VH-VL binders against p78833. Designs and how they scored, part 6

Target 1, 198 residues: p78833
Amino acid sequence: MSFPASTHVYIAKIIGKKGEGDKILDLLSKVNEHVLKSEPFTKTYYFARDAKNPDYIFGLELYDSKEVLENSHKTSNPFLAFANYLTSTHAPLAEPLQLLNFKVVDGHLDKDNLGPDAKDYVLYTEYTGDSATLKQQLTVNPKADTSLIIHSLDDPSLYAVVTRYSKSGIEPGPAEISGATSVSQQVIYSGVGFLNRP

## First folded at step 16 (VH-VL)

Design i5
Fold by OpenDDE, last read:
Structure i5 (fold): chain C 198 residues (1-198), chain A 118 residues (1-118), chain B 113 residues (1-113)
Amino acid sequence: as target 1 above (198 residues)
Amino acid sequence: QVQLQQWGAGLLKPSETLSLTCAVYGGSFSDYFWSWIRQPPGKGLEWIGEIYHSGYTDYNPSLQSRVTISVETSKNQFSLKLSSVTAADTAVYYCARERYDWGYLDYWGRGTLVTVSS
Amino acid sequence: DIEMTQSPDSLAVSLGERATINCRSSQSVLYSSNNKNYLAWYQQNPGQPPKLLIYWASTRESGVPDRFSGSGSGTDFTLTISSLQAEDVAVYYCQQYYTYPWTFGQGTKVEIK
């Protein structure tokens, strides 16, 4: 039931230029097809749009380890095609690509295994502060369909929480942690990817 | 071939702080987690904690209050500090490399015997 | 913590005979999503650090002789030496790396009968 410690969480923040969102998602869809077919080590490959910017693509990816992400997923032809597009002369990005590495602290991904839906309320919140404090105060919400607490592998002072309420209409704000700063992003499932393998 | 060399004081008095350093040669430092493991004489293995090049750490809860693992990436080194030592902390201490971030240990230092005695 | 228990504590086997070491985890170390067992086996000679033998319960590390094999799933695992050699006299440990903290079995000393 619990995630192995080696589980690697990859957060992708892809901010495309105006109108680029669809193309980005199309390419990611092709990658997703490959993941479903050929990457059993990829547990989650979920992409959503920023609620305010349709060209801002948010990615939540879970792998068995960082090793398989780097040496297997990123070496796949569909991924390379996607990566090549992002770095092409077309220059589809409005801002530099952000790829963040995390490890799972606690939580669950899809409580009832309902799968992602565009009607879901999904909130991604980053917390910056004292690591010990954040680790202690961030708690899993058992009522949420997704409540995933992750700790940055890149910056020990950074934590994040992914919260999802499936088709519930509930839209809670992020938890406030004393002494920590937080930034939240609401995202909407794009139709590309999965939380758990079908 | 990857080689781990470790050093530090091998004799301590009670209440002192254990300090060991491990240097990594012949391989990437940033791609792997690095662990400390100890083994009391004639006993089994106890995992102490791990560190990533970024400073990300995980500690064994049994030792967390006394353990600090640090990293110096510029030297491909990571260190162990264990405060308030007692005779129970007498052990051979090993630094080791995890296979990437999987959690099993594929390369080990030769070990450093640390004896706590009054 | 996941407790690892090995059996027996010591084993005497004649040269050329089979040695079998068991390891049990207090919780399953099998991950359903990838069907992998997060279990490793180590060999430790006197005065030396442990040496990785097996990972994923049954995958032999490079350079490890064929006579070493790992089996099992979930909570029960076995290390087998098909034909004990003199150089195999050592203490063997199992380790789970499913959840923090990493934990080891208490060790099994293998000797020649």
Scores: ipSAE 0.938, ipTM 0.965, lowest interface PAE 0.4, mean pLDDT 96
Fold by ESMFold2, last read:
Formats: sequence, C-alpha cells, structure tokens
Structure i5 (fold): chain C 198 residues (1-198), chain A 118 residues (1-118), chain B 113 residues (1-113)
Amino acid sequence: as target 1 above (198 residues)
Amino acid sequence: QVQLQQWGAGLLKPSETLSLTCAVYGGSFSDYFWSWIRQPPGKGLEWIGEIYHSGYTDYNPSLQSRVTISVETSKNQFSLKLSSVTAADTAVYYCARERYDWGYLDYWGRGTLVTVSS
Amino acid sequence: DIEMTQSPDSLAVSLGERATINCRSSQSVLYSSNNKNYLAWYQQNPGQPPKLLIYWASTRESGVPDRFSGSGSGTDFTLTISSLQAEDVAVYYCQQYYTYPWTFGQGTKVEIK
C-alpha cells in the first residue's frame, strides 16, 4: 500500500555465542553510520536483541529493491568488515547466519514516526500454511505502531509479521490463523538502527 | 546478450488449458523476476503474473483463479498455464524479463499467438 | 489497481516534427522516499514485441535515440519524440510498476501524416 512493490525485506537472525552480542552490535553500529550517510536506498535498518538471550541479534532491514541490497549494501566496506568478523576464525556465531528474503504484503513501520525504543513490545512471528489462506487472513493492525506483513521469496509457504507497540501493557500474542502453524520471537530494540530514515 | 525463446500450442478449443514455456539463454536466471504478458489482437497489454526462480509468484487478480506460473530452474525455464480458456483468451502471449525486482520489463520474447476456436 | 490512461488514442505527425503522448495514472507512482517515478514507456513496432524506451519516467534505456524523452511526475507523464522518423511508426504504451498488478496504458498509435 505505502511501499513500492519492489521493496525488499531482509530478516537477519544472528545467533552469537555467549558474550558476543555487544561486539556484533558495535560492528552493526558502524554499518548503520554508513547506511545513514551513504545509502538512501536503505529505508529501515533496525537491530534488536532476543528478549531471552541478549547475544541473539534480530535484524529488520528494508531496501528499495533486492538489487541495491546485493549490489550496494553488501559491497560496502563497513558491511564487509562486519561479515568478515562473523566468518573469522574467532567463530563468534553459535549457528550459521539466517538471512531471510521477503516482499512486503502490507503494513507500516512507524505509524506516528516516534522512532524505536527499548521499551517497545516487539514480536516477530513466522506463519507456515496455505499461501492463499495466509494472504487473505493476515491483516494489518492499524492500532499498532508497527504492523508489517511479509511473504518469503525463499519459501512461498512462509509469511511473517512484525508488530510493535510503544504503549506499556499492550502485548498481544500472535494472531491465530486457521490451518497455519506459527513461531514467535519477542525482541528488544538494541539502540542500533532506525525504522524510518530521520 | 540475453535471449528469451517461447513455445507452446497455438490453437486450443474452449475449456482446454493454455500451456506455454519460455527458455532463458545468455544471462542470469536467478537475478531477475520473469513475467508473462498477453495482448488480444488489436488491443493493449495485460500483465498476467511473474515468478522468481524460487517459485515465488504474483498474479494479476483478474486471472489468478485460472493461472499457474511455474519454474524449472535447472533448465532456466518458466511456464504459463491458463485453465478453462474461452475465445476471450485469444491473444499474443509474451514472456519478459523484469529488471531485477524493480517492475519494468527490459527484454521480451517474440510472442506466441494462441487462438481459442469455436 | 492503478489505472493508466493515455491520450490521444492515435495521432498523425509529419516527418521531422514533434510527437507528444500523455499518460495519467489514477494514483501517484512517485515514491517520495527515493524521489523516483515508477513509470516506463514501451514502443511496439508493427509485428514486433514491445521494446523498453524509458524507465523511472525520464531515463532512456541503452541504445534508445536521443529524440525520445520522458517527463512528468506523480500522476502526469509525457513521452516526446522531438523529430519523428519513419521507423517511429508504432504503438506506445506507458506502464506503472509501483503496485501489483503491473498495469499499462491502452496505447497511443503514432502515424506519419
């Protein structure tokens, strides 16, 4: 609706070994500095910690297209430094990187342009089921500060939803969709990145 | 230089299924989305849908109940099936390359005329 | 769906003269965040498939002669052929690629007077 169809969503799941979360985020902060100065095509670059394990990093990234992600963002010096650390002999990851590619189905990222806050309630939910059913039944929540519905380029049976509430005490669970299964992850904004470009 | 070659049956009876295949030569198959477009004789262009090499598709809502687009990635091919055809489906059908995932179509096949008879 | 409307449906222009084709979209195809208009122009010569001429409203595809230019923003766009040549006899289509489904204008037939 509010995004061109070309918009590309990248979900990063970075499972750090014990004690690695801070270093991973420090390197991502350098990438974020470059994104803000040199990558107008990067519309969202948001990093959070898993609510239960601070060394597990969640990334939500939006680009004008998959082309600029692959040919511009991933070729930048700060990104290459970050990527080289993750694949170094130090072996900072407990699991291989998960980098998930999606297209926007519908939604919004920061409805009132309030910016991300560590006090936000943020839930990332993956749904697996019949694609036509999921497309029809997953709906934007207009009361949420973030409500983003995305469809996997890698696996057409997979949809995901990102929801965020800035008001305390509002923590709804994932929507239940008939015939679909879901897996949810609560995350906490890390202080690195942005939802809307300033 | 990328080349698109398309083939399939050119004459169908009502209620049959239209089936066309497009093969991609001389370029990347995985970097781009791939579209089918049709043009009834003497009329304009209608986008049918597109596919990514992973099997991800998007269809024109006007046709989505009857259309299936599929890929054979090992052969750099993608195919169109349109079920329950009528005379209204008579058109030249084109395959085309979308420039990456941007949405505009930079290379087109030569087209296949499909006529639905009686 | 974003409806694309072209005008005129046909026009006749003398060799060497200017041809002007208009395209209007029912919704803006300008993404303010990157300041790009998601609009393309295609040429279809008789018996040929369409050929990309212009993308981002005003950017010429490689190999397209300088006499073709695109302009406009938001909902109103123009394709101009500054000096019509015999090989420019064709139907011209605009296309939006902002929102699925991709949609085309109905076409404008350009003929020589």
Scores: ipSAE 0.812, ipTM 0.913, lowest interface PAE 0.9, mean pLDDT 93
Fold by ESMFold2, look of step 16:
Structure i5 (fold): chain C 198 residues (1-198), chain A 118 residues (1-118), chain B 113 residues (1-113)
Amino acid sequence: as target 1 above (198 residues)
Amino acid sequence: QVQLQQWGAGLLKPSETLSLTCAVYGGSFSDYFWSWIRQPPGKGLEWIGEIYHSGYTDYNPSLQSRVTISVETSKNQFSLKLSSVTAADTAVYYCARERYDWGYLDYWGRGTLVTVSS
Amino acid sequence: DIEMTQSPDSLAVSLGERATINCRSSQSVLYSSNNKNYLAWYQQNPGQPPKLLIYWASTRESGVPDRFSGSGSGTDFTLTISSLQAEDVAVYYCQQYYTYPWTFGQGTKVEIK
C-alpha cells in the first residue's frame, strides 16, 4: 500500500476550442508553480494533451484527501485565475468542463521515479460494468512505469486505469474485461506538471 | 451541532436480517463518509463499513458477504443490513461520521443494542 | 489488515497521577510524504458511545482537556493522562486509518486505584 486510503484522485477533461490549448496550459503552469511551492498535500499534478487534438487537455491530480482539494487547492489565487478564464466571456471551452472524482484501488505512479516525458506512451481507459467484477479483474501491470487503478467516488460502476510506458515500442491497448464496456484516450505529456513531487 | 440519531429492531432470531437506520441532523451530509461500527457487550470495537452520499461503499472483509450499507440522500439517512445473523452478531451498533474522507470518526450516534436469540 | 495491540488491558492509577497507555500497529501508519501518523484515540465512558480525543497521533480534538496528550510515530504510540481525574475512568481505544479496514485496539480500561 503506497497510498493512504484517504488519497483522492481527480481526472480533469478540458475540451478547449481550436487554438486554446496553449493558453490553458500556460495558466495551468502558473497553478503548478503555486502547487510546488505551497501545496505539499498535492502529490501529483500532471497535464497532457489528447494525442489526436492538442487543444483537449487531460489532467491527473492526486491529493492527500478530497478535503484539501476542495478547501485548499480550489481556493488558491492561481487556481481562481485559471478557473475564471475558463468561465470568462471569451468562452474558451468547446464542451463543459468534466471533473471526475476517484479513490485509488491499487497501483503506482512513477515506479522508477523517472518523471514524465513527452515521449511516454500514456493511455487513460474508463471501464463501466459490475463493480465486483471490475475490482477482481483489473490488475496492476508491473512492467508499466505508471499503472494506476481507480474507482469512481460518484459512480460505483465506473473504474479507470492510467498506464504509462517510458520505453519505446511498448504500446499495449486497454485490457479486455468480460461484461464491461471501455473507452480509451491516448495522451501526451504537455511539459506542465509532475507525477512525484521533486 | 451535528447529531446522529439511530433506530431499528433490537431483538432478532438466528437467520434474520439486522436492519438499522441513522439520520443526520445539523450538518452537511454530502461532504463526509458515514460509518457503521459494532461493539459486543463488554468487548472492543469493530468497523463494519462506510458509505458516501453517492452510494460508494467500502466494507470490512470479515463481514463483506453479509453486509449492505445504503443511503437515502433526500432524507440525509444511511442504513445497515446484516443478513443471516447468529448469536455472534449480538452487539451495540453505532453510526458515526468520518471527518471528511480522512478515516477517523468525529461524531457518533448513541448506539442500538441488537440481541440475537431464539 | 493492520492489527492494533494496546497495553495494558487495564490499569489502576491514583487520582492526580499519570496514566500511560501504549498502542502498537502491525504496520507503520506514518505516511512519509505528509509526515502524518494516521492514528486516533477515543475515550468511552461507561454507558456512552466512544468520543474522539486525538487524531494524527498528537492533535487534540476541540474541547479535550490538555491533560490528554498523544505521542509516538510509525508503529508505537502512547496516550498520556498527566493528572488523572475521576471523570477519566473509561475505556480508551486507538484506531488506525491508514488503510481499509479501519481497525481498533482491543481497549484499555482505566480505573482509580
Scores: ipSAE 0.817, ipTM 0.917, lowest interface PAE 0.9, mean pLDDT 94
Fold by OpenDDE, fold request of step 20:
Structure i5 (fold): chain C 198 residues (1-198), chain A 118 residues (1-118), chain B 113 residues (1-113)
Amino acid sequence: as target 1 above (198 residues)
Amino acid sequence: QVQLQQWGAGLLKPSETLSLTCAVYGGSFSDYFWSWIRQPPGKGLEWIGEIYHSGYTDYNPSLQSRVTISVETSKNQFSLKLSSVTAADTAVYYCARERYDWGYLDYWGRGTLVTVSS
Amino acid sequence: DIEMTQSPDSLAVSLGERATINCRSSQSVLYSSNNKNYLAWYQQNPGQPPKLLIYWASTRESGVPDRFSGSGSGTDFTLTISSLQAEDVAVYYCQQYYTYPWTFGQGTKVEIK
């Protein structure tokens, strides 16, 4: 099923200090409970750990629009508690929080409705280059359970691709696009969140 | 109350470039998408494209090859350029505000008639 | 592209009577995840820009009189003016905003009989 054009993709890059990953995920779990109960406008609320750094939390969030993200989700008490922790005097972050705004270009997410699994191979790749070229060259992988191409609202030269192979372990790396630079991150489902609403 | 004021040349010759600007007053510029829509005389509405304050754009495929929408955030303005105009491009052009990023248009400029004639 | 088709092209209704305009989309504009219809209605008076009347198929924009109502779901939608007033003489357009590009119906001209 196609996403409405208004669909807003929110990518969270939360790099905690050593040992902070669990606390961050605990707070996000509480937010997730609220999302499930009270935020029907949230399509995806998925959190994973970087494969190389367990304190690096990656978030994939899909909302009906940026408006509901800003005016509804971010105003919830659990979210505010989470945000307050990140900015607290405890200073749990090793690097500044990155929250990136995207729109869907093409693709599908959890097309077989399998739900997230720690055994999944999940790759997040950012591409930077000529917008027209990237839009043309980035293609959806129909064999992947999730293949989502997104375009940055913040930087029109930035695209990203989220790819998931369910319970497959290690899979091939991201496609290379001539004239573009790419950075990839493998992530592992943390147990917090969902790809598609249960 | 948000207001959109638009201006630009209303008479063009074929092959020239249409250029219109829309200025936004009385509201946030960065929270909304901004669109251009045109309406040929006595006809319906055609969405041309939209822009976000960051420069993010989407264009109607029917016009994509000739359309450029740009933004000047410091002035709360966005502009439309349509190259290689023909008589078929004669229309009233509207700038409009999209309700956040939903896609429907809640505030409109008064429109600018652009006539392409030899 | 999603094609929007209105019917009728023109409608003459007596003052105080009901006016009904239909709009059909070539594809569903209902999103199953949020159960919302990505459809809007506009009113356009001569020499003026369109004015937003209805969004989400049935939600009236602020300031829109109660006599205007929107209904329908999926591919078939209706704009109803319960009691036509003189100031309601205008062209009405439906619009889908489910997928790019935004597309409008061809318009329905409402006149007084």
Scores: ipSAE 0.937, ipTM 0.965, lowest interface PAE 0.4, mean pLDDT 96

Design i5
Fold by ESMFold2, fold request of step 20:
Structure i5 (fold): chain C 198 residues (1-198), chain A 118 residues (1-118), chain B 113 residues (1-113)
Amino acid sequence: as target 1 above (198 residues)
Amino acid sequence: QVQLQQWGAGLLKPSETLSLTCAVYGGSFSDYFWSWIRQPPGKGLEWIGEIYHSGYTDYNPSLQSRVTISVETSKNQFSLKLSSVTAADTAVYYCARERYDWGYLDYWGRGTLVTVSS
Amino acid sequence: DIEMTQSPDSLAVSLGERATINCRSSQSVLYSSNNKNYLAWYQQNPGQPPKLLIYWASTRESGVPDRFSGSGSGTDFTLTISSLQAEDVAVYYCQQYYTYPWTFGQGTKVEIK
């Protein structure tokens, strides 16, 4: 595995009220500026729009450990400003914020390190089922530019996969896993932040 | 000062289930992973597995078919069960705190010798 | 699994002299992205549980005497006791924490000559 076992993954589902998507991404771009300057422990800080709803923001974050997420990133002034906006009396969210905690099982984020293509989509798929079956059947696709498998800290039956194809010409689609259910979200790749630290 | 106190039955017959409990005092329970490690008499250390307060576990593949680690978060306790024991499972069993989720073990219990009769 | 191999298996050193223990991992435990070696050292005195001495290959745990130091990178690591004291008679273990399962070296017994 290319990531240490301590690597901590956040998946953020930020569902803004109509018209809030631009404001949410703008605030996240300011947090990203701080991450690039001051947080070498943040290996991925990436936010982009849901393909169907521009006010739904998908987030993928990787940290060297949960310690640095909790004790450094989440205590930083830019993060606190963003968090305060989301919980302010302006009430910018249409639905409660969802922050999901995962560990990395296997994968890569930008194969060959050639950078993203703005025309791509990212497919985020959650799988629910028997943990042993999911561990066995979910595999990294070496042809994908992004192929990441993660396992929930909070729900042992929950795995997720993040995939993207840009140069391979393959349209993303979820694998069918015997005895498991899946839910997929298509995300417009062009967004705020980075998958691999520049 | 963080303190780990462990207890459980020290004498077992073959095929019984080993059961040990570790209680955590003087520190956060929710910030850290918690490990079980064993050491057969005169031998080295073998990591058994670990647990997070949410119930998330990871086990040594060598033991995973027989091991269950569980938490009682309201009591700041975590427990080890090892089924179908044999004389080869005779060891001192330690609970330990993992430094957050980094993987190294910064506080250890005093150990419990578990002897499985042959 | 990353296999950890220590050398020597045992070592006899005169009081006040230097003790050197080596540890080799079967795979690199250096994460190039943060430039840290996921390697720890433990001391186990007779009849006692292990005690953390060193983490990140070279960082001394609080309360550990200055005579203990760690060095190395990638796959090759060294624990040095600069001036052996009577209380340093123990078995010493290295441990990797790069990937599951966590694994330990077989141990190095340090004795007084």
Scores: ipSAE 0.804, ipTM 0.904, lowest interface PAE 0.8, mean pLDDT 91
Fold by OpenDDE, last read:
Formats: C-alpha cells, structure tokens, sequence
Structure i5 (fold): chain C 198 residues (1-198), chain A 118 residues (1-118), chain B 113 residues (1-113)
C-alpha cells in the first residue's frame, strides 16, 4: 500500500533550553492524546530526542493532507496550549522553532507495524541540491523498517530521508548524493506518539 | 467566489513554445495547489502538472521533459510553458485549483484554445 | 499510471429516467488508513470547463442537485442521475487523485432519448 499523493509530512525541530525537553514532551503527550481520540486524519505522530541533546525534540507527523493539519490539528486546544508555551514569556526555546512541510516522494513507514521503540536506530537526513537529481538518486532502502523519502514544500531544493531499523544494532550512515549537501541526526524515541495508529 | 482568468497565444507553429498564464482572484493563493489540464478537440482530459506557491511542482511524466510550470506569488499568478509543440499539442488548456492539496479540482478557468499548425 | 475506464461511452436516457455511468480504475484508489476513495466526478457542457460534481466517490459538491449521487469503492464506481433533466445533457468524467499523475476516464456522453 502506497501513500496517497495528498499525504502531508510535517517535521518539527524543537530545540529547548537546558532541561526543557521533558516539559515539551509532556505537552506533546497531551496533544497526542487528543490526536488519538479526535484526529483520525493523523497517520503518524512520532516524537524523539536528538541522540546528543535530550532537549532537542524531533517530530515526525503524517497527515492525510496539509489542509487538515492547518485547519484541524493546529486549531485544537491541546495544540494551542503547546504552541502558547513555546512562545510564552518563559521562553523555553534555545533556537527558533523549525516546522518543515514535505510531500512523500517514495518509501514506507513502519511497514510491519512494529511500533516505535527507544532501541530503534532512527536517522533523519536532509539533502540540499538539484531537485531533479535528488529525486532520481534518492532510493528507498528495502532492508529498513522505515525508509521514507520526502520533498519539501517550503524549499524545492530540499529533500529528506527518514530511516529506521527496528530494534537493531545496525547503524548505517546516510547515503551520499553527488552534487548535494547533507546533514543528519540520529534520534531516539521519547515514548510520546506513534508511527501507525494502534 | 474564486475566479481564474487565463490568457496566452492561441496559435503556434511546430517547434514553438506554448506559453499561458493564469491569474487567481477572490481567494487565498498560498493555501492551494494549482493545476494545468488540457483537452484535445473532441477528446478527454489530460492532467499536465501542478504547482504550489513555493515553486514546488509535479508534472505528468508524459510531458515532463517539455513542461515548465512557474509561479509569481506577488501577482497570484502561475504559468505554463510547453516547448517543442506539435499538432498533437492542439487542445483547450485549462488552469484549475485543487481543493487545498487533495488533488480534485473545484475551480476552473474558461480555457484557452491553442492550435498548432504549419 | 492508474488507468480510468468509463462505461458506456455514450448513454441515451428518457427524461425523468435513471442514468447510470460506471468508472473503473486499474488500481484501487481506496486508502485503507482513512477508508476514503480518492475519486471525483465532473460534468462538462459544450464550450465550458468541467464542473466538479462529486468527490470522495460519494460527497456532492456544494450546489449540486441531489439527483446526482456517487457510489462505489476500491476500483469500481458509479455516478447516478436518479431523474434525468434536460440540463443534464453533458459529458461526464471520473478522476482519480490517489497517485500522480492525476488521470481521468475517457468520458461518457449523456443524451436525451
């Protein structure tokens, strides 16, 4: 089964000040409860910590469309509470919030429906370069439980790949693409969210 | 209340480049995908491609090598270029709005007949 | 590409009678995760652009008369006009928007018998 073309991928990069990671995840947990109960259009709502910075929260979200993200998810009370905290006078962020919009190019996510685990090896890699070249050279890894290739709606020169090896000791590096620059981060499931709906 | 107005040259010679522009009135430009569709005389519909306000595009593989869709957000306009035209490219060309990013088309321009003839 | 095939190519129906148009996709356009069919129907009058009638296989667009209805799931879909009116004479198209590229059926011409 392939993703519908309308599928919207939302990547959240939330870099909190020292010690803010737990509070951010607590709020996201409340949002997740709402998503599970009231947002059937949300396929994935997955949050992890950067492997090197526990206050750096990475979010992978998949929606049936960008429309439902903007008009439904972002208008929910739990989300607004979360958003208000990030912009509050407490100023919990160490760096500006990054919210990135993507469409699916190819791939699969949690293809065996194993669920997220902190023991998973999960790598997020961004590629910047010629769009046509990146689209041709980025390929799905069939050995990975998750191998998702996405193309940015915000910047057509930006692609990204999410790779997951479920409960595996395999830690492959990102693929090198000739003529493109790349940046990667390893993330660890925080316990908040899901890859597929239970 | 959304209205799409389109214009461009309707008569071309073989090997020339088709150029059409579509202007959007009465609604948000940045919330929707915008498509080009064509219809040869007496035939069905063929989707050409789509564009988002950021410049993100998807093209029909059948036309990808010759098609360029561009956007000028400051004017709420998007354009179609089709290079190396032949008689097979003779058609009524429509610009249309997708319902957000879902893929079905809820508002259409009136169409522009483009005839390719020697 | 997902190929869309309509049947029949043309249909003549008496005023007030039921008109039925079928559309078949070469692949399923049903998404299991949300149980939605990514299928739309359009009406096109001579000299005019297509007009959206139905989306999600069975949801009528605003302003569309209730005599128009869509049904079906997966690969087989049907557009029904319960009581054909004179203004319903047109060509009707189905469209899938499940995967790129968007593809349309070849069209069905509905005429008055």
Amino acid sequence: as target 1 above (198 residues)
Amino acid sequence: QVQLQQWGAGLLKPSETLSLTCAVYGGSFSDYFWSWIRQPPGKGLEWIGEIYHSGYTDYNPSLQSRVTISVETSKNQFSLKLSSVTAADTAVYYCARERYDWGYLDYWGRGTLVTVSS
Amino acid sequence: DIEMTQSPDSLAVSLGERATINCRSSQSVLYSSNNKNYLAWYQQNPGQPPKLLIYWASTRESGVPDRFSGSGSGTDFTLTISSLQAEDVAVYYCQQYYTYPWTFGQGTKVEIK
Scores: ipSAE 0.937, ipTM 0.964, lowest interface PAE 0.4, mean pLDDT 96
Fold by OpenDDE, fold request of step 20:
Structure i5 (fold): chain C 198 residues (1-198), chain A 118 residues (1-118), chain B 113 residues (1-113)
Amino acid sequence: as target 1 above (198 residues)
Amino acid sequence: QVQLQQWGAGLLKPSETLSLTCAVYGGSFSDYFWSWIRQPPGKGLEWIGEIYHSGYTDYNPSLQSRVTISVETSKNQFSLKLSSVTAADTAVYYCARERYDWGYLDYWGRGTLVTVSS
Amino acid sequence: DIEMTQSPDSLAVSLGERATINCRSSQSVLYSSNNKNYLAWYQQNPGQPPKLLIYWASTRESGVPDRFSGSGSGTDFTLTISSLQAEDVAVYYCQQYYTYPWTFGQGTKVEIK
């Protein structure tokens, strides 16, 4: 099943102060409850920890469109409460919140419908380079449980790939694209959120 | 309400480059995708491509090698270039607004007839 | 590409009678996750750009008369004009916006019988 073209991918990079990761995840858990109950337009609401920094929270979110993200999710009371806290003087953030907008190029989220697991090997890689080259060279891995290629809506030179191998112990590195620079982040499912709606 | 005004040369010779511009008046420019569509005389509609204010584009594969869509956000304008035109490119060209990023088109320009003739 | 095929190519209907236009997509444009059909209908008068009539297969655009209705799901869709009026003489197009590139039906010309 292919994603509609309107599908909007939202990447959240939340870098908490030391020891604040759990607090951030607890807050996101509350938002997730609302999403499950009241936001059918939210396809994915997945949060993980950076493998090296447990206070660095990575978010993968998929929506039916950017419109519903902006006019529905981001206007919800739970989200507003969360956002207001993160921007308050008491915010548990070490760095400003980074939210990135993408569109789906190709891929799948959960091939075997296994759901997310902390034992999954999950890699998020950003590629910067010639758009045409990246679009051509980035390919979906059919063996991966998640293989999602996304193109930045904010910066046309930026692409990203989310790859997940479920409980396999496989730790492949990111694909190298000639002429492009890349940065990768391994993340571990936090227990908060979902890849597909249950 | 949003209004789209478009302009450009209406007569071209083969091998020349088609160039059209669409200006958006009223409403937000940054919240929507913007598309170009063409219609040969007496024929149906063909989607050419779209652009977002950031420069993000998507093109119809049938025209991708010859099409460039660009945006000038400071003027709320986006443009179409189609290179190496032939008689087959003779059509009325429309700029249009997609409703946000959904993909259907709710506002259209009046169209510009571009004729390719030797 | 998703191919859109309309039927018939032309239709002559008496004033006040029902006009029915069919549109078929080569692939389903129904998204199971949100149960929405990514299908739109347009009306085009001579010398004018297309005008949006219906989106999500069955939702009328603001200002569109009630006599226009859209139905269908998956791959088969129908535009119905319950009582044809003189001003409804036009060419009608369906469009899918499920996947790139956007594609349109070839059009159906509606005339008065």
Scores: ipSAE 0.936, ipTM 0.965, lowest interface PAE 0.4, mean pLDDT 96
Fold by ESMFold2, look of step 17:
Structure i5 (fold): chain C 198 residues (1-198), chain A 118 residues (1-118), chain B 113 residues (1-113)
Amino acid sequence: as target 1 above (198 residues)
Amino acid sequence: QVQLQQWGAGLLKPSETLSLTCAVYGGSFSDYFWSWIRQPPGKGLEWIGEIYHSGYTDYNPSLQSRVTISVETSKNQFSLKLSSVTAADTAVYYCARERYDWGYLDYWGRGTLVTVSS
Amino acid sequence: DIEMTQSPDSLAVSLGERATINCRSSQSVLYSSNNKNYLAWYQQNPGQPPKLLIYWASTRESGVPDRFSGSGSGTDFTLTISSLQAEDVAVYYCQQYYTYPWTFGQGTKVEIK
């Protein structure tokens, strides 16, 4: 599955205060309805909870281009309602919103088009190191249901990998890359969003 | 209206390093990718590479071992260095704006002829 | 690399007549997911930098006269100048922007017959 070079990946880290995860996901569910109906340029819109803290929301989003993310998705009424809640006087976030910009290096999002499931094992790993080394050594896992390698637009030393297995008992850790450090986060599909458009 | 202005030395000896700079006026620097393209006299166009304001780059594999594109975001400028030049590097060099991150080039500089002599 | 091949290498056309330039890519530049062809056309008048004419295979850039039109899909594309004007004497290039590296056709020179 080949992605055009223009494909833009957005990783969202939404650190909600205690008890805020459900409301954040409810608003994202409304954005997802709009995405499905009106945004053919949004190819992935997937939200999960951190495995350790259900009020921490992880987002994986793919767009045909950063242009449509900024000028079409972020200007939609459901998105603005969501964004206004996050910045409201209610102050639902424990930490400032993190929105990370990436380009696709290689990979696939939903091998066999099975859809995301809360039983999936999903690992998000960030790697920091020499860009050429990371590009050469990070490889797609053909056995995974998701294996996506992405390179940060904002920090050339930063790569990330999203790995998903739908089969029980497969929980691989991050790859060992010479001269690089890694940080991993396990996430659990929230029931909001999709990997491939239905 | 967006304008790209480019400059740099136009005459080099073999083994020297080509160095060109492009300044961007009248528009956003951070929303777009920025490219270098060259055209040998009487020949077609060859894409050299591109850069994002953050320093993210992609290069033509044919040149990647010799090319460096860099950015000075505070000045809305980006630059090209091509090392170890030979007569084959004689060309008009253009800077250009990519339409956001889509890949096509909507604004071009006037070009700089770089001649590599003996 | 996606290779871009144009034909003819040159053509001579009488003023007011139709000029047709073909471009073929070695791989499809159609992204089936959004149904767009990642193909652009450029005009380069003598002594000038290239100028964008067409993107997405058939969309005219702002300010480009409507005598310029693009068509085609997948691997086969055409630039048409419906009524050639003196200022249209130029070299025309197609470009794919589906994958790195960006690649151009070798160019088609259009002259007055």
Scores: ipSAE 0.791, ipTM 0.906, lowest interface PAE 1.1, mean pLDDT 93

